VH-VL binders against Flagella basal body P-ring formation protein FlgA (flgA). Designs and how they scored, part 26

Target 1, 205 residues: Flagella basal body P-ring formation protein FlgA (flgA), of Buchnera aphidicola subsp. Acyrthosiphon pisum (p57418)
Amino acid sequence: TVQKFNFFDLNKQLNIFLKKEYPLNEDSIKIIIHTPLKKNIYCRKPDFSILSNTHNLGLINILLTCSKQHYYLTVEVQSEGEYIVANRKIPRGTRIKESDLKILIGRLDVLPNNTYRKKKDVVNRISLREFFPLQPITSFMTRPFWLVKVNQQVTVIINGNNFKMSSKAKSLSNGAQNQNIRVKTNSGKIINGIINENGEVIVSP
Short names: E, the ipSAE of ESMFold2; O, the ipSAE of OpenDDE; V2, 0.75 times the mean of E and O plus 0.25 times the DockQ between their complexes.

## First folded at step 13 (VH-VL; framework fv_maftivimab)

Design v5 (from v1 with heavy chain D53Y; at its last look DockQ between E and O 0.02; V2 from the best seeds 0.00; counts 0 for: pae E 22.7 > 2, placed apart)
Fold by OpenDDE, look of step 13:
Structure v5 (fold): chain C 205 residues (1-205), chain A 123 residues (1-123), chain B 106 residues (1-106)
Amino acid sequence: as target 1 above (205 residues)
Amino acid sequence: EVQLVESGGGLVQPGGSLRLSCAASGFTFSNYAMNWVRQAPGKGLEWVSTISYSGGDTYYADSVKGRFTISRDNSKNTLYLQMNSLRAEDTAVYYCAKSYDYVWGDYEAFDIWGQGTMVTVSS
Amino acid sequence: DIQMTQSPSSLSASVGDRVTITCRASQSISSYLNWYQQKPGKAPKLLIYKASSLQSGVPSRFSGSGSGTDFTLTISSLQPEDFATYYCQQYYSYPTFGQGTRLEIK
């Protein structure tokens, strides 16, 4: 069976291909083929491949292979979805609150890489620069808030089945909430734990 | 011109109290963390305290923890250091210093300094 | 606390000389190191931040290098105004300074 490709058919096939290659929501993507087809393409076994090594949306180059014939296509992949912006002017060094953030819905493919998609991923982080209102926030624009500093004395909580113990230890690194950290006890023993919201190190048996 | 001007230094007896002030101008004071660094006569530099831009977070050296309190009034562009239970070893020139732009993460680099104010603790 | 050790504690040099000051941390501090210059009776001045970044307004004859535990401040050609005390400072943890290096005229 020979499949005839026109713009409509090619678009459908590209959608199928892109959905397989990227975890994209069908309702949130739009594909625009910028390479005009000068003639109808007949394929028995159409094969698509992305020529760029990036998984970025936007303009991408795709190779369509039909038997021994190769077609180079420029395709624009637009994607819409939620992303996080500054709700107000945010000074440098700000511990970001939920109220500092706003969710917008728009084109994701035109946003900077690593733009945050969820408020939960930004809240309690520190701004590395001044943010302007409605500015998209990326992971490179924020850092973790350190609850524990290297060489800081911390409370270690050991949870047993029917007991809870607390002791003091020295941190071997900086650590943020929910981060794994190594601490050195007074006896010199190194143990691993998770930093809680209070800056305590929780150790599970 | 960016400028920091310390005041409030002087002679105090051991166990006494003193309050230092630092007036800031030439930059958006409320956008930056501020710091106190001291230097004993003929000695090196010692970090004392840091306060976040809003005053919500404060940090202290172990040597002053529980005795010193850092604060700020952004409406007055002023940084403060309340020093209680002063000791002879607290004798030093106290500098206020502006934190550098935190582009590289959670760190303290001090790009602007005041002229310092001398605190002498002696009986 | 992280201890910073500078070397040498003092040195004498002449105008035009290449000068190198080293700073060693008691543990790895990545690149979280600053260099300051202080002249008698004056406040410190930031020269280098993040191990190798030159502060605005600082002459290009100053440079910083290193990562982990060993760091270096270099003055490629010493000028008369460069005679001062230099301090390294880590900010991987709570800030701590080296003991200082006094650069004197030979």
Scores: ipSAE 0.000, ipTM 0.513, lowest interface PAE 13.6, mean pLDDT 87
Fold by ESMFold2, look of step 13:
Structure v5 (fold): chain C 205 residues (1-205), chain A 123 residues (1-123), chain B 106 residues (1-106)
Amino acid sequence: as target 1 above (205 residues)
Amino acid sequence: EVQLVESGGGLVQPGGSLRLSCAASGFTFSNYAMNWVRQAPGKGLEWVSTISYSGGDTYYADSVKGRFTISRDNSKNTLYLQMNSLRAEDTAVYYCAKSYDYVWGDYEAFDIWGQGTMVTVSS
Amino acid sequence: DIQMTQSPSSLSASVGDRVTITCRASQSISSYLNWYQQKPGKAPKLLIYKASSLQSGVPSRFSGSGSGTDFTLTISSLQPEDFATYYCQQYYSYPTFGQGTRLEIK
């Protein structure tokens, strides 16, 4: 009777499936099966699928299909890595600078969703609320620093081979440095360009 | 054309002081962290100091902490290194270097380097 | 205080050879590693950042690989201009460089 071997094979196949869905370095990820697969389940061709469609860390639900039988599994995906926290109390409305941030190493799966992983993604953004020391910083807690605001009159600079031309236009959106925006000229023409450090819109061929 | 030009090197007695300058041009200096890296004759590279884009944050190698002070003047596009209590082991070519990513400094890749200025500490 | 150890310390090779230089960190540095090339009397030049990303303007014969503690710089077909000293540099913490690998003409 060979059916008794299937318990260990199913867990191995589940781990292989999860490593494909979470292609991080093996040392940075640990998988814990909270709903152990019954050893008497015979499943020649298991079909695993993640019921949440975002590949979240932490507790996730997996559907195992064996022929026409369905099994619901709870699996915990733990991960360790770098994340960004506040280095001090940061008042609401602060333009975040490098010294406001600290990198910690820890469990990523217990962090709030969308916690920043790199300082570069946080520096120069505006805090939308007060941050406390060592608090993880999420994308929902910040907004871009707008160098150009919607309806603002901006200078459009067009650089050619050996010439430079400038004009005035109205911005159709908020925009940060290096962001593409659309602007409307006095004649009604719509032009795309990239915002420079001075709030000017640079048009390149 | 992006350029970094160091100056202020020379011969100094042990215990003396020097001030190095690095003039930047061809890029928006105030967007980038700036660095000093040194190389003793016939030796490898050694990171010395980093200053954030605004000048608000400074970092130092343990070998120079308390003796060297990095600073910048964004209105003059100039990076500085004040070197005090110099030792023979500080003898090196000193390079200024621009951090690769603007504003953040997190990657610490040095994409543009100056030509270097020689500092010799000898009695 | 993350120590970076390069191997070999020097290497002789011929034009057209495939060359491999390794760099080992004293602790895991994830992928926070850069590679530089330096010719005598010149400043270093960035080749590879974030372990495997090729810097703009660097020939495609250069490649980087590795993560954690072990990293490799590969030159697939050595050219005369590639004879130089190569440095790895970590930035997981404050920057430290390897001791360098001198690549010489055989």
Scores: ipSAE 0.000, ipTM 0.411, lowest interface PAE 22.7, mean pLDDT 83
ESMFold2 (binder alone), look of step 13: mean pLDDT 92; pTM 0.943

Design v6 (from v1 with light chain K50R; at its last look DockQ between E and O 0.04; V2 from the best seeds 0.00; counts 0 for: pae O 10.9 > 2, placed apart)
Fold by ESMFold2, look of step 13:
Structure v6 (fold): chain C 205 residues (1-205), chain A 123 residues (1-123), chain B 106 residues (1-106)
Amino acid sequence: as target 1 above (205 residues)
Amino acid sequence: EVQLVESGGGLVQPGGSLRLSCAASGFTFSNYAMNWVRQAPGKGLEWVSTISDSGGDTYYADSVKGRFTISRDNSKNTLYLQMNSLRAEDTAVYYCAKSYDYVWGDYEAFDIWGQGTMVTVSS
Amino acid sequence: DIQMTQSPSSLSASVGDRVTITCRASQSISSYLNWYQQKPGKAPKLLIYRASSLQSGVPSRFSGSGSGTDFTLTISSLQPEDFATYYCQQYYSYPTFGQGTRLEIK
């Protein structure tokens, strides 16, 4: 007597395996098996593994091991969720505001890498490209708004126990609020500090 | 005097690791985004990775994402590429390249290139 | 994942010829396109940026044109040192290169 492990059982087990590897946080996940499995494959105890070092969306390769036999499968992992698009044409160099953005729900696996998922992560950034309505916005196409520019004279504030000291220095880099930057004093010393909301560099002991 | 000099290439087995370095001189390194671009023997150019001027943002081609890590040390004027889980398809000359525009902090044209370092992944 | 397709893949020409190489993007890239020259055993050299801007030190016989999806590199009077492989590259999104056009002496 020969027991067969039919097509349905293998696909069910593969789906269970992949849904454990791709957690269902706020996004929905759909799995599509592209490699046709032979009907009547005999496999007592199937063992699946992902051949990538990372768990990418889209097309992935899976190794199925059945005792001494190896099968290589191509599987598509689709995901749906919220992402950010331009709500209007946005010229290059625009300081992005919330009204410039729109939330869409759709396939995340076909979006460009690093597409923004939340408006809060895009607001106040500067566009590096012109965007057209409904175009997904990626972090590659934006930069932080700089409070401090390279070579800018800045005030350095050193907070101590019951005192403040201030000095002037020249910034060695561009920097946004709450970013660490290096500044050079007129004596040539290099100091690290954090940019506050006023463009001042705060140094803690 | 403006130059980029790559090092760290060599022969490695599949699954192995290499760390590439790119020494920069003759320009203010910390003002520019930096890039790795590779070229397989007899093939065209392929972008690999980009790192922002501060190092705060990193980007990778799908073919290397999760396996390669770009980094920089602005105090040493050096760009790095840590390559893990190497595959035969990673065999190429790896070039270090400077992005052109620092005024916008943009990722654009590669105006200065190193001469490349060869990485061979073979059993 | 913006694909760049160059045409032709190779061509032969004589010194003094006008040469035209084209590049087509799979979607609009506005004017975010560069052209590079690469000689055997050497790193690529930037020729044209932003579709039509000539890089410093590049001879004026090189020019670029186009916007949107269709772009052209022109060499107005081919010189012996111009025999090389030419690549277009978009930077509207993550960089991608054309497959290259090899220019050979007839």
Scores: ipSAE 0.526, ipTM 0.808, lowest interface PAE 2.2, mean pLDDT 87
Fold by OpenDDE, look of step 13:
Structure v6 (fold): chain C 205 residues (1-205), chain A 123 residues (1-123), chain B 106 residues (1-106)
Amino acid sequence: as target 1 above (205 residues)
Amino acid sequence: EVQLVESGGGLVQPGGSLRLSCAASGFTFSNYAMNWVRQAPGKGLEWVSTISDSGGDTYYADSVKGRFTISRDNSKNTLYLQMNSLRAEDTAVYYCAKSYDYVWGDYEAFDIWGQGTMVTVSS
Amino acid sequence: DIQMTQSPSSLSASVGDRVTITCRASQSISSYLNWYQQKPGKAPKLLIYRASSLQSGVPSRFSGSGSGTDFTLTISSLQPEDFATYYCQQYYSYPTFGQGTRLEIK
């Protein structure tokens, strides 16, 4: 059977294709074909491929292949969903509270790629800069809360088979929970471990 | 035309005080964070202080914290830097600089600079 | 504080040359890096912000690239007015500048 591609049919097929290629999850999407088609496209087995290596929403170039014919399409993928903004002015260096954040619903495709979508991902992080009210917050604008600071003395826990050993060492960098960190022992040895919820460095052989 | 003009620089003895001013024109002053950046003779650039658009938040380099105070009067389109307990190492040209303040938060990209005012701390 | 290290400290080049200046951060600063140009006796001028965004009014021969810890400023074809000192500046945390790169005429 030959499929006739008009605007609706093409949109349907594109929608199916894009949902497979992009993690569009629960967001609502709108597809706009910007390429004017001079004639109807008839295709038995439409094959779509994204020409750009970017997994970003917005304007994308798609190659539609029908048998031996190729059609280059410029498609705008609009996405709407929830994202996180500053509820008020937030000073630099602030440990962000839930009350500092607001959920907005709007166009995601026009926001920075790393914009937070959930409050839980932002709460307890530190603002790296001043935020203005209603400013979208991205992962690059915050950092983890440091449990360990550079040059801080930390407890190192070495877990072995049927034994647990604790010692003291000096941290060589800042570190947050579940991050890898390098510490220098009193003997001068540098070892790697993971910071736990208590600010201890866990070393597993 | 967007313009920043610093004033108040001069010669002062160690332990002395000086107040710098920066007059802004050509843009909505109250919409932008403002900054002070200094440069010792023959040396590089050093950030000194930042104040938010409304003046509600201030930030300082460790080298000047507790000694310098940044402030602003939005009704006069003027930025200030009160410098107390001055040291020889504070000798520098002091620039006021406007924050970029784009929608996505490039606040500490300084797109407009004054010509600077020279502060010399010497006995 | 985050330390910024520029390379080279000084560079001699001729008009028309392709010039590359590098900047390395002591830790990841994402893309929060600016490039400035400063001529003797003058205030710095913003060239590039957020690692690769060209400031309005700056010639297209200037370009910035990089993310994380390594960044590059490139002048595709050096012009007489480009001889100056260049600074990188991070604003991931409290702002810090590189030591500068002096670009001199050969």
Scores: ipSAE 0.000, ipTM 0.523, lowest interface PAE 10.9, mean pLDDT 87
ESMFold2 (binder alone), look of step 13: mean pLDDT 92; pTM 0.942

## First folded at step 14 (VH-VL; framework fv_maftivimab)

Design w1 (from p5 with light chain K50R; at its last look DockQ between E and O 0.01; V2 from the best seeds 0.00; counts 0 for: pae E 19.3 > 2, placed apart)
Fold by OpenDDE, look of step 14:
Structure w1 (fold): chain C 205 residues (1-205), chain A 123 residues (1-123), chain B 106 residues (1-106)
Amino acid sequence: as target 1 above (205 residues)
Amino acid sequence: EVQLVESGGGLVQPGGSLRLSCAASGFTFSNYAMNWVRQAPGKGLEWVSTISDSGGDTYYADSVKGRFTISRDNSKNTLYLQMNSLRAEDTAVYYCAKSYDYVWGDYEAFDIWGQGTMVTVSS
Amino acid sequence: DIQMTQSPSSLSASVGDRVTITCRASQSISSYLNWYQQKPGKAPKLLIYRASSLQSGVPSRFSGSGSGTDFTLTISSLQPEDFATYYCQQSYSYPTFGQGTRLEIK
């Protein structure tokens, strides 16, 4: 008796595989198989592996293994979604405001790596480049706004159970809001804390 | 004398881990972003990772994201690269490199390079 | 990802020659383009930064030009020590390098 296997839906299985491999929304993924199979494949346990050296979207080489059979596929992975661009010309050194940004919807796979997807991730950062209108903005093109500078004296607030203590210390590095930072007390002790919106270092016991 | 000295390279099996170190001297280490750049045998240069002066920001090439971790200890003037889940394609000379200028927090050119340390991933 | 394409991949020249290497970006990178020299078994050396700024200690026979997408490295009079591989690198976003240009002695 010959066992009949289910038809292998390549597109569906690839989508499942790629969703695990890439942090992509299923609604935003379009897969184009450039090397179509000549005939139907019956595969009970499909196994996919990426042969490309990169995990970028676009053209990728995939090995499909069904039992002892191997199929080499060239697949184009396209992705659509929201991304952040400059809403106006933004000079270098600008503390970016929400109004400086615009959300566009389009092909993500053709954008520079690590283009911002949400305004909240760009707001209050400093532009390291001059941005032109509709310029996609990447994380490498900005830096955090430093509330604390290296060697700056900062207020350290220690919140304990039923007490609050304040002291002064010297910062060992630049730091932005909500970043972890190390400070050196007058006694020479190094402590860790988080920078708040006021540039104070909050320490939890 | 301004210099960077890499160490920690060697032979490792696929899936293995390795930790590289880069010792800096001759400049104020904590004032500059640091980088890792690799070069496969007979191939070109590939940026791997960047870490800001304070270590607050880290960046990775897509090829190593989720597997490699860049870190630094400014008190020791040392840069690190923790490499996990190593693959054959990770085989390369790994260079640590200093960013040119970090006055504005910019990541410009790499003006100082180490001699490199060889990492070989092979079964 | 910003792709950098160098031209040519290799060239032969003689001492005293004027040599030109070009680099093209897949998108505008303003002036954030650097040039490196690498000799066999050695680490890369920075030659030019920001398209046209000469790195300290680099001979004046080296020069860079260009903006946007097209850039050029020029060696006005080739010297024996200039035979090496040259790389362009954009720093507008996440760093990417050209494939390199190997300059050989004719």
Scores: ipSAE 0.392, ipTM 0.765, lowest interface PAE 1.2, mean pLDDT 89
Fold by ESMFold2, look of step 14:
Structure w1 (fold): chain C 205 residues (1-205), chain A 123 residues (1-123), chain B 106 residues (1-106)
Amino acid sequence: as target 1 above (205 residues)
Amino acid sequence: EVQLVESGGGLVQPGGSLRLSCAASGFTFSNYAMNWVRQAPGKGLEWVSTISDSGGDTYYADSVKGRFTISRDNSKNTLYLQMNSLRAEDTAVYYCAKSYDYVWGDYEAFDIWGQGTMVTVSS
Amino acid sequence: DIQMTQSPSSLSASVGDRVTITCRASQSISSYLNWYQQKPGKAPKLLIYRASSLQSGVPSRFSGSGSGTDFTLTISSLQPEDFATYYCQQSYSYPTFGQGTRLEIK
């Protein structure tokens, strides 16, 4: 039998809807409805829509549609989990090692965008600025350790069926191990390849 | 400390009325949905009614719809159950219970219970 | 309505035993399952919420598991104070309780 839609059921239905949109992994999720509905809403088939980009943390806007009636809800999605901070002052240009990093647990929704979540994603990267103790480390504050730099002459290795050739080319960008990179040959041709451990660019025909 | 205290139980004839009260203390009463749960002598637990934090939404078990009315006064931190047209099968200990985490929004565990008040419906 | 069926209805066990109590829902309730302990003459006490989360102040010998329709409450090493009746309760929709499991200490 069809039951009246009401605010008590709304919270349960909204929670179920949002938990499907925000998969629960290692993190905990807290949902706070900031726009309470004061009266019963008679709604045969409620429909929820996220008006902002899905998977964003913090304040989001949700449209509840009941036939031709529209209700706008402001909802706060909070999350707690692990993130990476500097364990000490780290000078600019430092090749980061594990002892330079510390794991903290805290509110993920208030951290700078692209804050690292795992030490393994930061170790061996180069700091682009000075880090202060306990400062969250973001991806735009680091760069890969470059094996190849822009305008550098590199060895290109072409692996084909039953042959292996090498030649020289000029790199068109900086590149780290296993990164796809564009190089320009002496004839002016532009070739894509993948940087190996030795700074060579591997091309498959 | 956090406490719920029921009152208003007693002996009543079939067809009679009683009003139960539940006084809350030690927490922000107006932030939580509140519940009545009953237990007939020697029997299991049965949910009776729920009221939202604001009092704007009420829910009832089929066995009591139309006869019982849940209400609350957030200024007095008090939950009520008006019981009309009482029947013998309404004989039970009536507990008030606080919902665990209405703000979290994903479950209705009852984390704080009163000691209960006995309602006996007998001719 | 979502029916909750507990098994067994009654159980005798010795101090130190590992005890399990099962709760089955008539339809999937995800993880919206709570467990309560009730001693004679007392109100129920919340033990486990959301199928497996231990309520503050509850001894670690209590644990819950399950999702969907089948749930289990486990007492890893039974103590004399665990003599009680245990109830499961779903919170997926209008609350319903299992019929209870009376645990007697041998």
Scores: ipSAE 0.000, ipTM 0.433, lowest interface PAE 19.3, mean pLDDT 83
ESMFold2 (binder alone), look of step 14: mean pLDDT 92; pTM 0.946

Design w2 (from w1 with light chain P95L; at its last look DockQ between E and O 0.02; V2 from the best seeds 0.00; counts 0 for: pae E 22.4 > 2, placed apart)
Fold by ESMFold2, look of step 14:
Structure w2 (fold): chain C 205 residues (1-205), chain A 123 residues (1-123), chain B 106 residues (1-106)
Amino acid sequence: as target 1 above (205 residues)
Amino acid sequence: EVQLVESGGGLVQPGGSLRLSCAASGFTFSNYAMNWVRQAPGKGLEWVSTISDSGGDTYYADSVKGRFTISRDNSKNTLYLQMNSLRAEDTAVYYCAKSYDYVWGDYEAFDIWGQGTMVTVSS
Amino acid sequence: DIQMTQSPSSLSASVGDRVTITCRASQSISSYLNWYQQKPGKAPKLLIYRASSLQSGVPSRFSGSGSGTDFTLTISSLQPEDFATYYCQQSYSYLTFGQGTRLEIK
C-alpha cells in the first residue's frame, strides 16, 4: 500500500537510516537535508542508499527510491565530539607523550580523515612530520614505535598453569608494544605472542 | 659498503676555528638523523650534536652551544661541524655517527660510526 | 639531565667466564638503553639496542636486560676478542653515555 509522506515524515525516516549507518556514536550527530523536496511525496516504503564512496561525515549523496521513482538528495552529516591536536610544536621524529597532546571538542565533519579521537591511541607513536600547535593529528602523520624489528632475536615468555618458561626466537615482523606478532623458533615452529614493554613476546598456552 | 669518513681535524690555537666533514656512502643519507660524538684522550664518550634528517632541527650539548654549528648537505651526502671559539677542553677525537632509525626523534642507537678525526686545541 | 652510572669501572676476567656489567639511570628511561663495545684506537661498535635487542652481526653470547633505571649487559662465555671498554647510552631524552667499563684479561 502507497503511503502519503510529508517532508517531516521523510526527514524522520532518513534520520533513522543515517544513524544506523554511522556506528560508534558516543558523539552528537545532526542531519541536514540540503536538497529541497516537494512537501507531499507518495512513498510506500522509502529505500535509502548512500551513493558516496564511504561513510564520510559532511556532505553526502543519498538515493531515495520509492517503488520505481528515484530522488537524489544532498545531505549533510555533522558530528561533534572529542579529537586530538598537538599541544605544542612537535618536531618530526618525536616519540609522542601525553603532554604533547590536547583534547578539543568540536565539529568532527570538518576534520581530516583518520583524525585521532583518544590520547591513548597517539601516545608513544612517532611523528612522521612536524606538527604545529592545535593541528589535528591523523593516523597518516604517525607510525608505531617499534619495540621489535623484523629478524630481531627476542625472548619468548610462556605463561601457563603453574609454570613460566622462556626461550629465544626470531621475529618475523616489526612490532609495537602490546601488538601480536609471529616469531620463529630455532626448530622452525611459529609462535604468536604479545610484545611487552621490553620487547619480550608473551605467550599464553 | 656502508661508510662514514671524517676529515678536517688538526691542531688549532684557543679561540680558533675548524670545520669537520663526514662523508657518507652505502645508505640513504637523507633518511637519517646524524650525530657528532667526541672522546677526549683517555676519557669516555660525549655526545656533541644531532641534526635531523632534513636538517630542520639541530641540538647541542650545553658545553658547545653557541660555538658549534651542525649542518648537512643531503645532495652531497655530507655532515658538517663548524667549531668556533675553540677551547682546550674541546680537544678530542670527533666521530660522526648515524642514528639507527631513519627519523631523528627515535634516537635509538648509533649503528654506524666513522673512524674519527683528531682535534687538538693547544697554545 | 639524565646521568648514566656504570658499574664496575673496570674488571679482570678469564676466557670462558660469565661477565655482567651494570648501568643505572638517574631517572626512568623505559627501555631506551644501548650498549657499545670499543677497542683502543677504534670507533665504538653497537652491541645491544633498546636494552635487549641484539644488533645484527653481534655474537649471541652478548645479551642485555633491564628496564626503567637498572640495566645489565651479560657476556655468557668470554672470548679473547671481548676484552674492550663497554659503554651504556640512554636514548630516551637526548643522549648521555655512561663513563665506561674496562674489561681486561686476567
Scores: ipSAE 0.000, ipTM 0.414, lowest interface PAE 22.4, mean pLDDT 83
Fold by OpenDDE, look of step 14:
Structure w2 (fold): chain C 205 residues (1-205), chain A 123 residues (1-123), chain B 106 residues (1-106)
Amino acid sequence: as target 1 above (205 residues)
Amino acid sequence: EVQLVESGGGLVQPGGSLRLSCAASGFTFSNYAMNWVRQAPGKGLEWVSTISDSGGDTYYADSVKGRFTISRDNSKNTLYLQMNSLRAEDTAVYYCAKSYDYVWGDYEAFDIWGQGTMVTVSS
Amino acid sequence: DIQMTQSPSSLSASVGDRVTITCRASQSISSYLNWYQQKPGKAPKLLIYRASSLQSGVPSRFSGSGSGTDFTLTISSLQPEDFATYYCQQSYSYLTFGQGTRLEIK
């Protein structure tokens, strides 16, 4: 005779596991088991591991280990949440404004990977292609706004303890605000600094 | 304890302006979106405005758009509502409310409310 | 805009009764529906979020159900402190409240 309390509730345990693994709450996800267990099992210490990409929602393969037994599961993780779309037609090369964006709520698991979820992450970026209205925007569809371009002459500001020095140097790459960048001085020295809001390279000793 | 305290309500003439404040305590203010909800005397609840945790996103009901401005100062744990061009129909108790803690969709529900401040627009 | 319609607008019941309040959305709002309780002269209190999740500290006699357009708030056994006005609120597109349901003592 097997005690009822030893019954392994796969749905419950799987929900607990997935809630921990994904940055979503249980209210925002729906789990569909495509390959359920063939029979009821008893498992006091279930161990779950994701065999596929751990960062993607949708269809995933999960290994359930119970003692020395292994069970392979195919699970669909559906999720709902906010994501960013174009509020209007946006031409290529546009510096995106907040008003260009709209927040939608819907299925996240069917969207492209790296779809933006917050407006703040898209604002002031440059569109790499034309966006259509209500088109989801991903990180691969935009780039940072370059304050400094490669081979551009930039002002380098060196902040000392009791002094401030400025000089000219040549940028070795494109750079956006608050990014680290390497510049080459007229003497040929390579210096690292951070780009400020004015496109200047700030160097701290 | 978690607490929200509204202030700034009062009597104002039509076309006038008023600024409401909401002081937050007991939680990390800068981590949550904040909201204004109003209730006319003897009437139901009406959402007015929402501001994101950082203040970067603002949302307004159509009834107040262009007249009201929501803002926040996270360094002071304070939420504001600047009300301009006030109308008689703006008469209500104004509540500030904290958005529920969602990783995604963090504007959905209000789990903490202030006691409200009364705004009366009358000639 | 999404309109929320509650029914009934008012309801009389006795202590111990099972009470059900319904809320209908003008379009599908998935599970983005919350329930609030408000007593006279007090601020609203969150009861249920995301259609069926019970807010911490709320008695288990309260429950929510539904998805899409039709939602229900149920009080399994009415207590004296439950006489109040209840509001549903959608959060699918902006935020809108139902007109409220006044629950009075019979």
Scores: ipSAE 0.000, ipTM 0.519, lowest interface PAE 13.5, mean pLDDT 87
ESMFold2 (binder alone), look of step 14: mean pLDDT 92; pTM 0.943

